# VH-VL binders against s5sc42, part 19

Target 1, 176 residues: s5sc42
Amino acid sequence: MTVDALSNADNQDLRDNFIANRFLSHEAKLLDQRRFTEWLDLLDDEIRYIVPLRLMALDFDREVRADSFHINDGKVNLKVRAKRSSVSSGWGETPPSRTLRLVGSVMTDRIDQEGVLEVESAVIIYRQRAAIGQGDVLAFRRTDWLRIDGGTVKLLKRVALLTDASLATPNLAIFL
Key: E = the ipSAE of ESMFold2; O = the ipSAE of OpenDDE; V2 = 0.75 times the mean of E and O plus 0.25 times the DockQ between their complexes.

## First folded at step 4 (VH-VL)

Design s8 (framework fv_cixutumumab)
Fold by ESMFold2-Fast, scan of step 4:
Parts: sequence; C-alpha cells; structure tokens
Structure s8 (fold): chain C 176 residues (1-176), chain A 123 residues (1-123), chain B 108 residues (1-108)
Amino acid sequence: as target 1 above (176 residues)
Amino acid sequence: EVQLVQSGAEVKKPGSSVKVSCKASGGTFSSYTISWVRQAPGQGLEWMGGIIPILDIANYAQKFQGRVTITADKSTSTAYMELSSLRSEDTAVYYCARDLWFGELSPYYMDVWGKGTTVTVSS
Amino acid sequence: SSELTQDPAVSVALGQTVRITCQGDSLRSYYATWYQQKPGQAPILVIYGENNRPSGIPDRFSGSSSGNTASLTITGAQAEDEADYYCNSRDSSGDHLVFGGGTKLTVL
C-alpha cells in the first residue's frame, strides 16, 4: 500500500470515522453498564439486528434465508429483550452477565443511500456470569449502518458475523 | 387460576393446513406469553414457537420457520397456531402453554398447559 | 435439535435417590426447567429457574446445575414419580426454547 492510499481522506472521511468510533464506544459503555433504555434510544425505529447461523456460508450467499438466523430482530423485539434484561431480580435469582466490550479496526464508508454510513469493526466481548463462575471471550466482525440526520446519529442496521469459535461458546443472550 | 382450553381434534390431508386455538381464562392474557409444543406418537416434546400478545411478537423454532404462524387475539384471549404444508410426520398432539419469565438466566417456564389437540395427517 | 442430551431411561428402587441429567453447552449460560409427563397427559412443571418448585410439587424434587450439566434429583422416589422427565432451556442464541430428548423413569 502507498502513503497516499493510506492517507487519502478528506475532512468528511475523518469526521465520519470519528463519529463512528465515538458512537460505537458510547454504545459499548451503555451495554456494559446495562443502561438499556438509553441504548434503545440509539436505535433507529427501522433497526434490523441480524446474527446469521454458522450453518450458512459465511460469504452471505445471495439467498440468505430468514429461517437461518440466530437473531433477526426489529425494534420491538429488541425492546422486549432489553426490558427482560433490565427487570429487577427476585429473591434467589443470579446476577446477569457482566461484560466488557472492546471495539476496534473501525473502517467507514458512505454508501449511495443519503445520510447512511457503513461501519465495519472487530469486536471482543469479555463476559462473566457470577452464578456460572467463569469468564469467556466472544470475538466477531460486525457491520453497522448508521443513519445521520441533522445532528442525530442512530443505528439503522447491524450484522454480526460470529466465528466458529464464538458459536461454540454457550451464550448469545447478550447484545452484540 | 389460569386455564387454557384448546380446540378439538383434527384429521387433515397431506398438503393442507391446520389452525389450532388456545383460549385463556383467568389472569391477564397480555401479561405472559403462549408457547406451542408438539409431541409425535411415542416421541419427545418439541417447542414450535411462542407469542407475546401484549407486543404482537411471535418467535419460531428454526425447524418450523416458514410453515408455522402463531397469532393472538387479545379481545378474545385466544392464541392460534397454524401449520401449513402438512405431511404425515406432522401427526402429533399439539399443546399450548403459558410462559412466565423468571429472569434473564432462566428460560420462559411453562406453568399451565392445555390438554392438547390431536392432529392426524393421513391420505 | 440435539442441543440438550438426556439418557433415554433410568431406574430407581422405591425410596431410593435418583438423579436425572441434562447436558448441553447452553446450560453454562441458562438454568434448566424440568417437566414431568405421564402417559396420555400434558406435561407438568416440576422445577424452574434451577431449583424452584411450583406450589404442589413435593419437596423430594430438587434441581442443580454445574458447568454444562443440569440435574433433577428425586430423594426417596415414590411409585407415582414413574414418568417421563424433560429438561428445557434456551438454545445458545437465547432466543429459542429447546427440550431434551426425555428420560423415562421406572420405579422398581
């Protein structure tokens, strides 16, 4: 690669990458802190949240089938999951997962759809369940589409591509 | 307190559809979910899907996606399960059950079950 | 699917203790729920949330979990405990419910 190829960015590219990094970092903090109501406010009303099955070709064959997703949620399903996750525990219930999210390798590109920024990242989630007594790591690549309207940024679409190693771990109850 | 009453037995031809009803009485219908579970003769229990009536959200097991539709009518406190493109292997007893949410680490647990609806698919 | 594995059959002598096991990777993340089913009848909830009993379930029934294994223990088995027992939990995604294959308990 040339220096020009690595540094060929106008002011808009620099701003887009900064916005994406700050958005994803802020989101990670909200999820780690279990601030789900505030997290839902980051989601566009038309959000699509997709985690494909490992049984499908990872190259996303042209005919991706709906019956082949681990998760294929819209805003209503995400509200339900968030509400369940935020409910105060009753007597004897175990604490929910504790997590730490690291988001890196962030690359951005504007697409033909006006106001939409495509963001690719690599994500590592460290999670620990007190009742289970063990921590583990979930690692995956993620593509996000952010809608930028005026002064507002919302997550419009997310596709998280889990590796075979990640799919062998026993929990996708957390938000990716 | 909560009772689930299911529709009567059905005999269907291959390729047809069947729609089974589950009427809830007692308690607040919208405060819980309704699951559908089937059991073929001599076989184990198999979760098909469920619905959250308050949100009109249905969730389906992978095996049944595309063939099953679960709906709810809150005005009559009735949930429905429709299974299309019937084959002989769909011959089973179909149960509805009330799901209660205990916590993030616990699945929905089914504390009240209907008596089951026998569906026979034969040519 | 085959995500939760149970032995197909187990026997116990009257008054003795029996442990029915359920194994699957999702059990590291989620507690199992247990159901009892007698011939010609709908299932009955026995244990939920690892070790909670609904009203009407005798105290001889208890649940436990360790690693990828959940267990239903019947201490002092009675003749009326003879039935099929199913474990139930979430799949690895947390979005779907899955049943184990069932264990037929015979009380001798």
Scores: ipSAE 0.000, ipTM 0.459, lowest interface PAE 16.1, mean pLDDT 79

Design s9 (framework fv_cixutumumab)
Fold by ESMFold2-Fast, scan of step 4:
Structure s9 (fold): chain C 176 residues (1-176), chain A 123 residues (1-123), chain B 108 residues (1-108)
Amino acid sequence: as target 1 above (176 residues)
Amino acid sequence: EVQLVQSGAEVKKPGSSVKVSCKASGGTFSSYTISWVRQAPGQGLEWMGGIIPILDIANYAQKFQGRVTITADKSTSTAYMELSSLRSEDTAVYYCARDTLWFGEYYYYMDVWGKGTTVTVSS
Amino acid sequence: SSELTQDPAVSVALGQTVRITCQGDSLRSYYATWYQQKPGQAPILVIYGENNRPSGIPDRFSGSSSGNTASLTITGAQAEDEADYYCNSRDSSGDHLVFGGGTKLTVL
């Protein structure tokens, strides 16, 4: 890489990076604080939330799907998950996890689609349920598409690529 | 084991509305999702929408948005599907079915079906 | 488009293998579920989650998928298998369910 390549940014590039960093930081705070109604307001009505997985079919089924996105949720299903997470009925995660999201390595690029900003980031979620010192870590690279329209910024699409092969089941208890 | 019992056949005038019921027995329907699927004579199956009774969240197919309302009464273990502004094209058998779609499971399927309610829209 | 496409009709000789296919872009992301329907009856679930059979469904029924295509295979077709078969999956948004147009299976 050259210095020019690393510093080849006009005012729009700088503004985009700032907007993306602020948006993702604000979102992480809302999710860590379980402010799901406010988080849903950050999502475009056409949101698509995708977690690609390599998945063997269930035990005794003996079939393999190696090339697909196994979780692909839209706005309605995300609303259902958010509401389930807010109740104490045992449908959601009980007791609710304490989480800390660290979002870094943020890079932005404008694409050919009008008003859409592509954002790459690396994320670590620290999750602690009960005892201190027994936290779990989820690590993933994330690509987001932000729709910027008339002064409003919404998350249009998210693809989270998990680095841990042990999450073979598509049952995620927290938002990524 | 679990069975879904639907209300009887209806004959309606164009422009009116119809409300079909689906009563669960042999368990509680609040522990699962109820979907509504219709089938016009000689035609295929068409998903209309569903409801998660415990969360009181309903979801509708785009084609039926604004015309269909799906509700649930947990005290009677009964789900309802109301379709308004009826047209002759709404003549169909309407099925309710138990499904897993909104429980966050990877697999979704409708394993228990009602016998269907025939709705005829005629002048 | 979020719709699923099936051939309207297929035939198989008694005891032979037949494959019914369902095609749509959402099948790249979601497994298809298959229903059997005989005249005047409600649909019956035959395959879900790729290749799972409910209790009571014969082992001659199996499912598979590849890319944007899902298939229901009947190995050693019987006369009682003559019916309409529907595939079902989520649409491309993931929020709604959609059915294929159905395939009428005739057992010769």
Scores: ipSAE 0.007, ipTM 0.598, lowest interface PAE 9.3, mean pLDDT 80

## First folded at step 5 (VH-VL; framework fv_cixutumumab)

Design t1 (at its last look DockQ between E and O 0.03; V2 from the best seeds 0.00; counts 0 for: pae O 11.0 > 2, placed apart)
Fold by ESMFold2, look of step 5:
Structure t1 (fold): chain C 176 residues (1-176), chain A 126 residues (1-126), chain B 108 residues (1-108)
Amino acid sequence: as target 1 above (176 residues)
Amino acid sequence: EVQLVQSGAEVKKPGSSVKVSCKASGGTFSSYTISWVRQAPGQGLEWMGGIIPIFDIANYAQKFQGRVTITADKSTSTAYMELSSLRSEDTAVYYCARDSGLWFGELSPYYYMDVWGKGTTVTVSS
Amino acid sequence: SSELTQDPAVSVALGQTVRITCQGDSLRSYYATWYQQKPGQAPILVIYGENNRPSGIPDRFSGSSSGNTASLTITGAQAEDEADYYCNSRDSSGDHLVFGGGTKLTVL
């Protein structure tokens, strides 16, 4: 079998894919290790973090409206969520889940916004809740927009779509 | 039962600043968000921002970004709102309120302000 | 500018039913909360989570919503219901809280 020399367009695609894989792998490690302060540093100040509600079964003692979001967060809200994940309440403690994130099927595309890389990926999260002695798997596709500026890469936007509409997660205590 | 007690009325010159206090009694101060809402004479209610005391995270309405600072002191169960570069248009009653929903970190349809202070009148006159 | 719009005034005859409305795009995603305010007083919560009444609020107060519109309904209006009424919700980003401009209810 023979491999032709890569074009300049192919080399750009390879560099973009390397950047995306390195960023997403680093992020996954930070989240699995519960290093939330460092994870927040990966976020652009203008971040939009979205999990659409209409693809999830929701009954968390609240009403569900059609075509709404389960999560629609900016950086302030993500800081609050990260700090809640770092502490526990004294009377309703939920032991933190152990997680292992596998990020794959990474595809990159340059879009009509300078310095922004659109990244599609498939994600599998093995989650073990401490009291159960076994775990479950969350699987989904997500789209990320990465801002690349002077060698710095930040997450500008994330949309995570859960593929299993029957998987109920009453408190999304993990980041997708 | 939670009560919110606000500091007394203030008269200020344009260009100065004002700091209004809101002391909580009863219940756990750090359990809820404290919001600040103002009302100019003859006008409607306007949300200025709020703070989650246990996290020391504040959020501000766009209109007040850069002029307002909201802080909390957990040891005294007191929240503060400071507004700088005062103008005549800042003449208003300033309310603090407890938000019993998890406003900042949860997407919940059940957020509301169920306990209100009596308000602090701030008058800005030249 | 407020993302929530209310009529500035409505009137109702004593004992009749009145509906106060609040419109905004964010109401497609978030419920409205309703407050009553009498002159010289702090606001009082009257309806939250679409149609929940806190303790002490008469059952003549109810809430509803459809599309981008939320409504506060007072059945059998009483003289003591004369007040300003404000709707309140998250803005379209979900990051901030906004109030409608308020509706002055006159009972006669």
Scores: ipSAE 0.222, ipTM 0.690, lowest interface PAE 4.4, mean pLDDT 81
Fold by OpenDDE, look of step 5:
Structure t1 (fold): chain C 176 residues (1-176), chain A 126 residues (1-126), chain B 108 residues (1-108)
Amino acid sequence: as target 1 above (176 residues)
Amino acid sequence: EVQLVQSGAEVKKPGSSVKVSCKASGGTFSSYTISWVRQAPGQGLEWMGGIIPIFDIANYAQKFQGRVTITADKSTSTAYMELSSLRSEDTAVYYCARDSGLWFGELSPYYYMDVWGKGTTVTVSS
Amino acid sequence: SSELTQDPAVSVALGQTVRITCQGDSLRSYYATWYQQKPGQAPILVIYGENNRPSGIPDRFSGSSSGNTASLTITGAQAEDEADYYCNSRDSSGDHLVFGGGTKLTVL
């Protein structure tokens, strides 16, 4: 990578990166604090939330299939999941798990779609399920599309690709 | 670990009623949705209805509407299914199950019944 | 109202792959859930959503969907996989649940 590639950021690039980092950090905080109502307000009405199934393949380019997903949700489904998460967890986690989300490696790019910012990031989520015991870690790369309109930023689309292809955890009861 | 313990086998006359209980342990009962599923001898699974105890809202399959009543007692973490006007065709094993997806009036993207009772055999005979 | 249809019986040779398919209009809108049932036992959840396995379910079980169909695939069938398999989903209204008629799987 050239020095110019690393340092040729203009004011727009700086602003975009700032917006992306602030947005994703704020989102992470809301989720960690189980502020799901507020989190839902960050979502565009046309939100598409996708977690593809990662297949075990020798070629990384073949690991992701477009027709296989752990999650493929719109706004309505996300609302339902948020509501479930807000109630005393009879739905798989009793008591509710505590989470810590770290978002890093944030890279932004303007795409051809007006008012949309593409954001790539790496995410680590620590999840403590019980008062005693070792928590688990979810690691994934994520691509987000943020809609910037009238000073408002909304999450328009998210694709989260789990690093662990063998993750047979039936319970992705947390938002990625 | 969540468990569902059902009441014992029942033998009933035609025209009578049966009430099967399902006690939940190991979790927060009020947050559950409890569904009832029956299976006649040699036949498939048939969903009868379910209840959301926290809201005290029950929903029923059309086939059983008016003849089945599903209730829940949050204080004892017990769900009940009462079937009236029993017929010989009602002879079946009746299961209760924890339902993760049946929020009545809302769409659940992921539905499953992951915890099942062992079933209650109800025999209707003259 | 809306119903799910399954083949009543299928067979698979030991170690081979078998696909059990469920068909219904509601599957265009809702995911199918799959249950395994052996004689004298309660059903066991094996697949839900697009392709989610509960803990304890072998990875040879997988789920898929296309159009108005959902499929349970067993890759490398074992003798213990011989059972009845039921698909389940919301009906077209979304207000009720419906089961398929079940598929008896014989492992040869």
Scores: ipSAE 0.006, ipTM 0.558, lowest interface PAE 11.0, mean pLDDT 86
ESMFold2 (binder alone), look of step 5: mean pLDDT 88; pTM 0.924

Design t2 (at its last look DockQ between E and O 0.02; V2 from the best seeds 0.00; counts 0 for: pae O 12.8 > 2, placed apart)
Fold by OpenDDE, look of step 5:
Structure t2 (fold): chain C 176 residues (1-176), chain A 126 residues (1-126), chain B 108 residues (1-108)
Amino acid sequence: as target 1 above (176 residues)
Amino acid sequence: EVQLVQSGAEVKKPGSSVKVSCKASGGTFSSYTISWVRQAPGQGLEWMGGIIPIYDIANYAQKFQGRVTITADKSTSTAYMELSSLRSEDTAVYYCARDSGLWFGELSPYYYMDVWGKGTTVTVSS
Amino acid sequence: SSELTQDPAVSVALGQTVRITCQGDSLRSYYATWYQQKPGQAPILVIYGENNRPSGIPDRFSGSSSGNTASLTITGAQAEDEADYYCNSRDSSGDHLVFGGGTKLTVL
């Protein structure tokens, strides 16, 4: 990377980066506060939420298979997950875990699809389960596609790739 | 430790006004939202309204709109609740409480009133 | 739609479990907060959010929610738990607070 590449950023690039950071930060806050109804409103109706299964391979390029994933949900399934998370009894964690989400390393790029912004980021989620024991950390890189329509920004697609490939059965009761 | 100290008992005539004070100590008053809750004898709790002192923004229950005024003096860390046109039905214990999440522009996911005054008895009788 | 409803009275035998339920449309959107009040005293916060317990509140108190309901559960009721319990939440608009009518808990 060259300094010129950074200095040549135009106003659109700055705006895109601002939009992305603001959106993802706001999203993180909603999730940390368990404001799932509002979170769902950030999602495009055509949302695709994907968490690939990372396989341990010698070749890094072979670690991610397109046909293997922990989660591949549309908006309906995400609504169900959100509802489960909002209920203390039944299928969700009891008591619910507390989370802190940090989103960083945000990079934006306009793609060929009009009105869509591609956003790469790194995310760390600290999760405290119950009052007993050490919290755990989830770290992952994420690619998001944001649909920008007028003054509205929606999450159109998310691919979150867990850094820890050793998680055979990760508890993904939280949104990434 | 945060404490809320309320003014003393009041005896009022119908049609008059009463102003109850609530002084906060042991914390940063500007960081608080103060709510007022009353309880008539043998009845339940009733939220009257609240104020965000730093913004001087008050919000009221619809039932009391136009008859109650909630104010705050940041210099003395004191909140006030004034109720006018008093009626016998206004006889109650009036509580002030520290409110955690009544930001009248941003919703807190967790709301609670964790610190309460001891209450001020207001009696309205002819 | 901004109203919260509670049963006016419930009883529980000493050492048994009792659930006090609050119902209202606003509970679909907002958490309930629970207060305990004994005669001649100010209310005391016992549960807020989904299941948050303030310091000093015994662990026999717990909270839960489902649909348009929220519940306070006392697991192993003690004699000192005899009191009035109020649920509280934001109304449907989110701009105001509302209380349930209160539930008088008798420990037998």
Scores: ipSAE 0.005, ipTM 0.556, lowest interface PAE 12.8, mean pLDDT 87
Fold by ESMFold2, look of step 5:
Structure t2 (fold): chain C 176 residues (1-176), chain A 126 residues (1-126), chain B 108 residues (1-108)
Amino acid sequence: as target 1 above (176 residues)
Amino acid sequence: EVQLVQSGAEVKKPGSSVKVSCKASGGTFSSYTISWVRQAPGQGLEWMGGIIPIYDIANYAQKFQGRVTITADKSTSTAYMELSSLRSEDTAVYYCARDSGLWFGELSPYYYMDVWGKGTTVTVSS
Amino acid sequence: SSELTQDPAVSVALGQTVRITCQGDSLRSYYATWYQQKPGQAPILVIYGENNRPSGIPDRFSGSSSGNTASLTITGAQAEDEADYYCNSRDSSGDHLVFGGGTKLTVL
């Protein structure tokens, strides 16, 4: 419970945490408001955006692929997903889900790559799916790598780990 | 049912550019990705990139970034591949192909190219 | 070189069974697609997904995978099966498509 006086390293961690929290909060707002062109501007050109599939039991009677992905995208594929989200679905007339993102438990660490901040967070997304009218919650942890360059912050990499496999789908309709 | 008709053979000098066309007949042009695949004499197939015409979004193999431009014209159902700064190593047959059209941004186990053009021979000679 | 590796040549006696293999790290995550190409012709799709044949492809063609390896199997090989065979999949980044180097099948 007792906190000792902060060192210079602690002060840097506090500044990094503030930067990460503001970035992730801004991103969440853009996504909830469906401002996808502005969201794409937050992405580094070298972005890796990864949502692994849950580990499946191997079927040793038949070979089963392990370690597949719900999403494994660079910036071009993310532009496609954003474009798809901006227009009416070609698969139906259902309007898009409404979402509210809560990002918390933000922890930061500087890694052995200059200008890159590793950020862990927990995320809860409330969504109201128009097709069924009932809201649900997606909960997951994610790790983000933020590139900080000349006062500009960009998302360089994201790995999002879904915690509720019963709600996972191969074709996620929202960004994590 | 769907056919892809490509432009004719071309002879080019090193350092110039070439633009190959691929006109789709039948089917919905914008429903699928149009991919470009080349094959140098005696060599294997090499994916260059592709475009989703409805979104006007192209994707390029890393080897060709900065040299290839892939575009589409929905009004004429035609895709184009332009390769610049040609070298002798670019001598090849250039194919266009229709692929599953939804492989961008999808976890699709069914990546495939089911309709192929006959190919366009591009010769780069000094 | 190629992220997907194929043996450059394989032979089979008429009527026998042959496997053509394709190896790569990305095949742990993505299926291979197989194309047949005869001299002077465009490629033809023969297998996609794990083991899906488009209409018009004979039942003697099948696909399978094990670890980092995908295989095209031809049971009861016929003279017309003599061709080059290419595997195709997403690369390790997941952003691009890549072909194997091709395998020349000779039917003896």
Scores: ipSAE 0.298, ipTM 0.712, lowest interface PAE 3.7, mean pLDDT 82
ESMFold2 (binder alone), look of step 5: mean pLDDT 88; pTM 0.923

Design t3 (at its last look DockQ between E and O 0.02; V2 from the best seeds 0.00; counts 0 for: pae O 10.5 > 2, unsure alone 74.8 < 75, placed apart)
Fold by OpenDDE, look of step 5:
Structure t3 (fold): chain C 176 residues (1-176), chain A 126 residues (1-126), chain B 108 residues (1-108)
Amino acid sequence: as target 1 above (176 residues)
Amino acid sequence: EVQLVQSGAEVKKPGSSVKVSCKASGGTFSSYTISWVRQAPGQGLEWMGGIIPIFDIANYAQKFQGRVTITADKSTSTAYMELSSLRSEDTAVYYCARDSGLWFDELSPYYYMDVWGKGTTVTVSS
Amino acid sequence: SSELTQDPAVSVALGQTVRITCQGDSLRSYYATWYQQKPGQAPILVIYGENNRPSGIPDRFSGSSSGNTASLTITGAQAEDEADYYCNSRDSDSDHLVFGGGTKLTVL
């Protein structure tokens, strides 16, 4: 990678990165505060939310299966999940776990689709469960597609790939 | 169930001060903004101000600046509204309400108060 | 910039549809929040955001927005819907909250 490649950001790149960071930071805040109704309002009506299964394999390219997912949901199903999580018995946790989401390594790129910004990020989620004294950490890389239409920004698509392949349950119990 | 319990009715003389309390129970306190809204007899709702307990930051409507003080005690999950230099026009029902989120959330496109106290009647008369 | 205006009174026949409108510059930047208040009671949140209803609010209540206006619609008004309705928003300049003057809804 050249110095020019690293320093060749123009005003549009700066704005895109600013928008992406602000959006994702706000989203993280909403989720950490369990403000799911407001979170849903950040989602495009055509949202596709995907968390693939990651299998243990000798070859990295074989770890991700295109036909297996922890989550592969549209807006309707995400609403159901949000509703379930809003109650005390949501996701089978009573009381619900507390989370802290850190979003970093944000990189943006304009794609050939007009009005869509592709955003790559790394995410760490600390989760404190009431029944367990020690919290746990979820780490993953994520690619988001943000629809920018006038003054509004919506999440159009998300693909989150868990770093830990040992997650056996299809229910993550939290949004990524 | 989250509830806001307010202090009892007050009868005050002009020029005096009144301090109304609002205790939160059944949920989180510090992560929300507590707002104060009053309503004079036969009149509409009027926002007075609010506080973010976790940061101890209060904001006031211009009409009440210098005369109202909003505070919070995180240890008791109680918010307070003190109004000084009372006038007959301050006769009203005073409500505390829980905000939907943190006050300085610039990206939130809406604000709502989902939990309300039952109100505290303050009567100012000579 | 901080003022919200709404009609002081409207009437609707039982079972009919009524729309209460709120207007103000703040509504260009923020959604309106709607509260119902009956005599001697605290206000109750009925609509927030684009069209969100809290738990317990009947589905005959709906919200909409356009430009600098927001509307609360009651489709199939019931007798118990007779109340005062207030719109609320955040001022874009000061972050203060502002209420409309309220609309008294009479169900005939």
Scores: ipSAE 0.008, ipTM 0.568, lowest interface PAE 10.5, mean pLDDT 86
Fold by ESMFold2, look of step 5:
Structure t3 (fold): chain C 176 residues (1-176), chain A 126 residues (1-126), chain B 108 residues (1-108)
Amino acid sequence: as target 1 above (176 residues)
Amino acid sequence: EVQLVQSGAEVKKPGSSVKVSCKASGGTFSSYTISWVRQAPGQGLEWMGGIIPIFDIANYAQKFQGRVTITADKSTSTAYMELSSLRSEDTAVYYCARDSGLWFDELSPYYYMDVWGKGTTVTVSS
Amino acid sequence: SSELTQDPAVSVALGQTVRITCQGDSLRSYYATWYQQKPGQAPILVIYGENNRPSGIPDRFSGSSSGNTASLTITGAQAEDEADYYCNSRDSDSDHLVFGGGTKLTVL
């Protein structure tokens, strides 16, 4: 087995992976530090932020809409969600959660859409609600589409797929 | 009981702007979203956008992005809708309405407008 | 598509049952809300969610949905039910709301 010199295609892959890792690591830090105004600046104005609802079973005593979502947000809804989380003006009966995000297994691909990088990652979030004492672990895979324009990187789309078919945490009050 | 009182009818020339007010009484003004809906003569209802006064966050329908500005003054419990670059097609009745809360909240997945103003007629003619 | 489609007009004989429909892809994800509007008046809310009636709305009004279609049903239609009816929903592809084109209900 030998190690060949990197080609130009390999160098682009390395640069793409570095860009994705830097972006996702910076984002995770902003979210863990509750720096939501700076986090919103990472978002493309056309962002779609999607967390599909996985159905465990069909109960005959309840009605479930097709194509259900935990979250299906554009930038306006994300601003509202971020503001709600930061202001605490009578909307929450519990204190804000403390979080630690670990983002890894980052893989990147260029796609047919010009200037857009497709990024897959695995994410683990440790969350502790201040009043509860025991924390939750959320583990999932997500796909991100990053728009690269003149050295600026923005999140254009996120799809997060929770690994637990049944949501162990009743609220998704944190960003995934 | 929540009531929404709108400003009076307006007649405007093409190319000008109009600002319609919507004063709320009863309930907590800053806790609710105020939406704006218009209806041209003989036509259907059309959502223009809205505002959450406590956060000062406005949401605009794509059709009106760049022409509409929606604001709120919490001290007077009044929301405003300003439409610029008026055309004859903007002749309509403009309604304000209180809606069910923060848009698309996962704790309240329903969206509805339960209190409506009586409407403000805006006529755009040369 | 995010567009909500309604038949422009529907008739019902006094005392009979009528169904007003609303179709669109957004209804696969979000409930329809129904408003009644009489000439010269502001709309009023009649149904939200799947089948919730606000206080003051008669129980002859009900809602249902299946797939991409929502329906407003009026049983035992009365003369005062003659009005325009609009469905409204969140657009599944944005943070915006959309209205259907409206259905004029005539009670014969």
Scores: ipSAE 0.540, ipTM 0.806, lowest interface PAE 2.0, mean pLDDT 84
ESMFold2 (binder alone), look of step 5: mean pLDDT 88; pTM 0.922

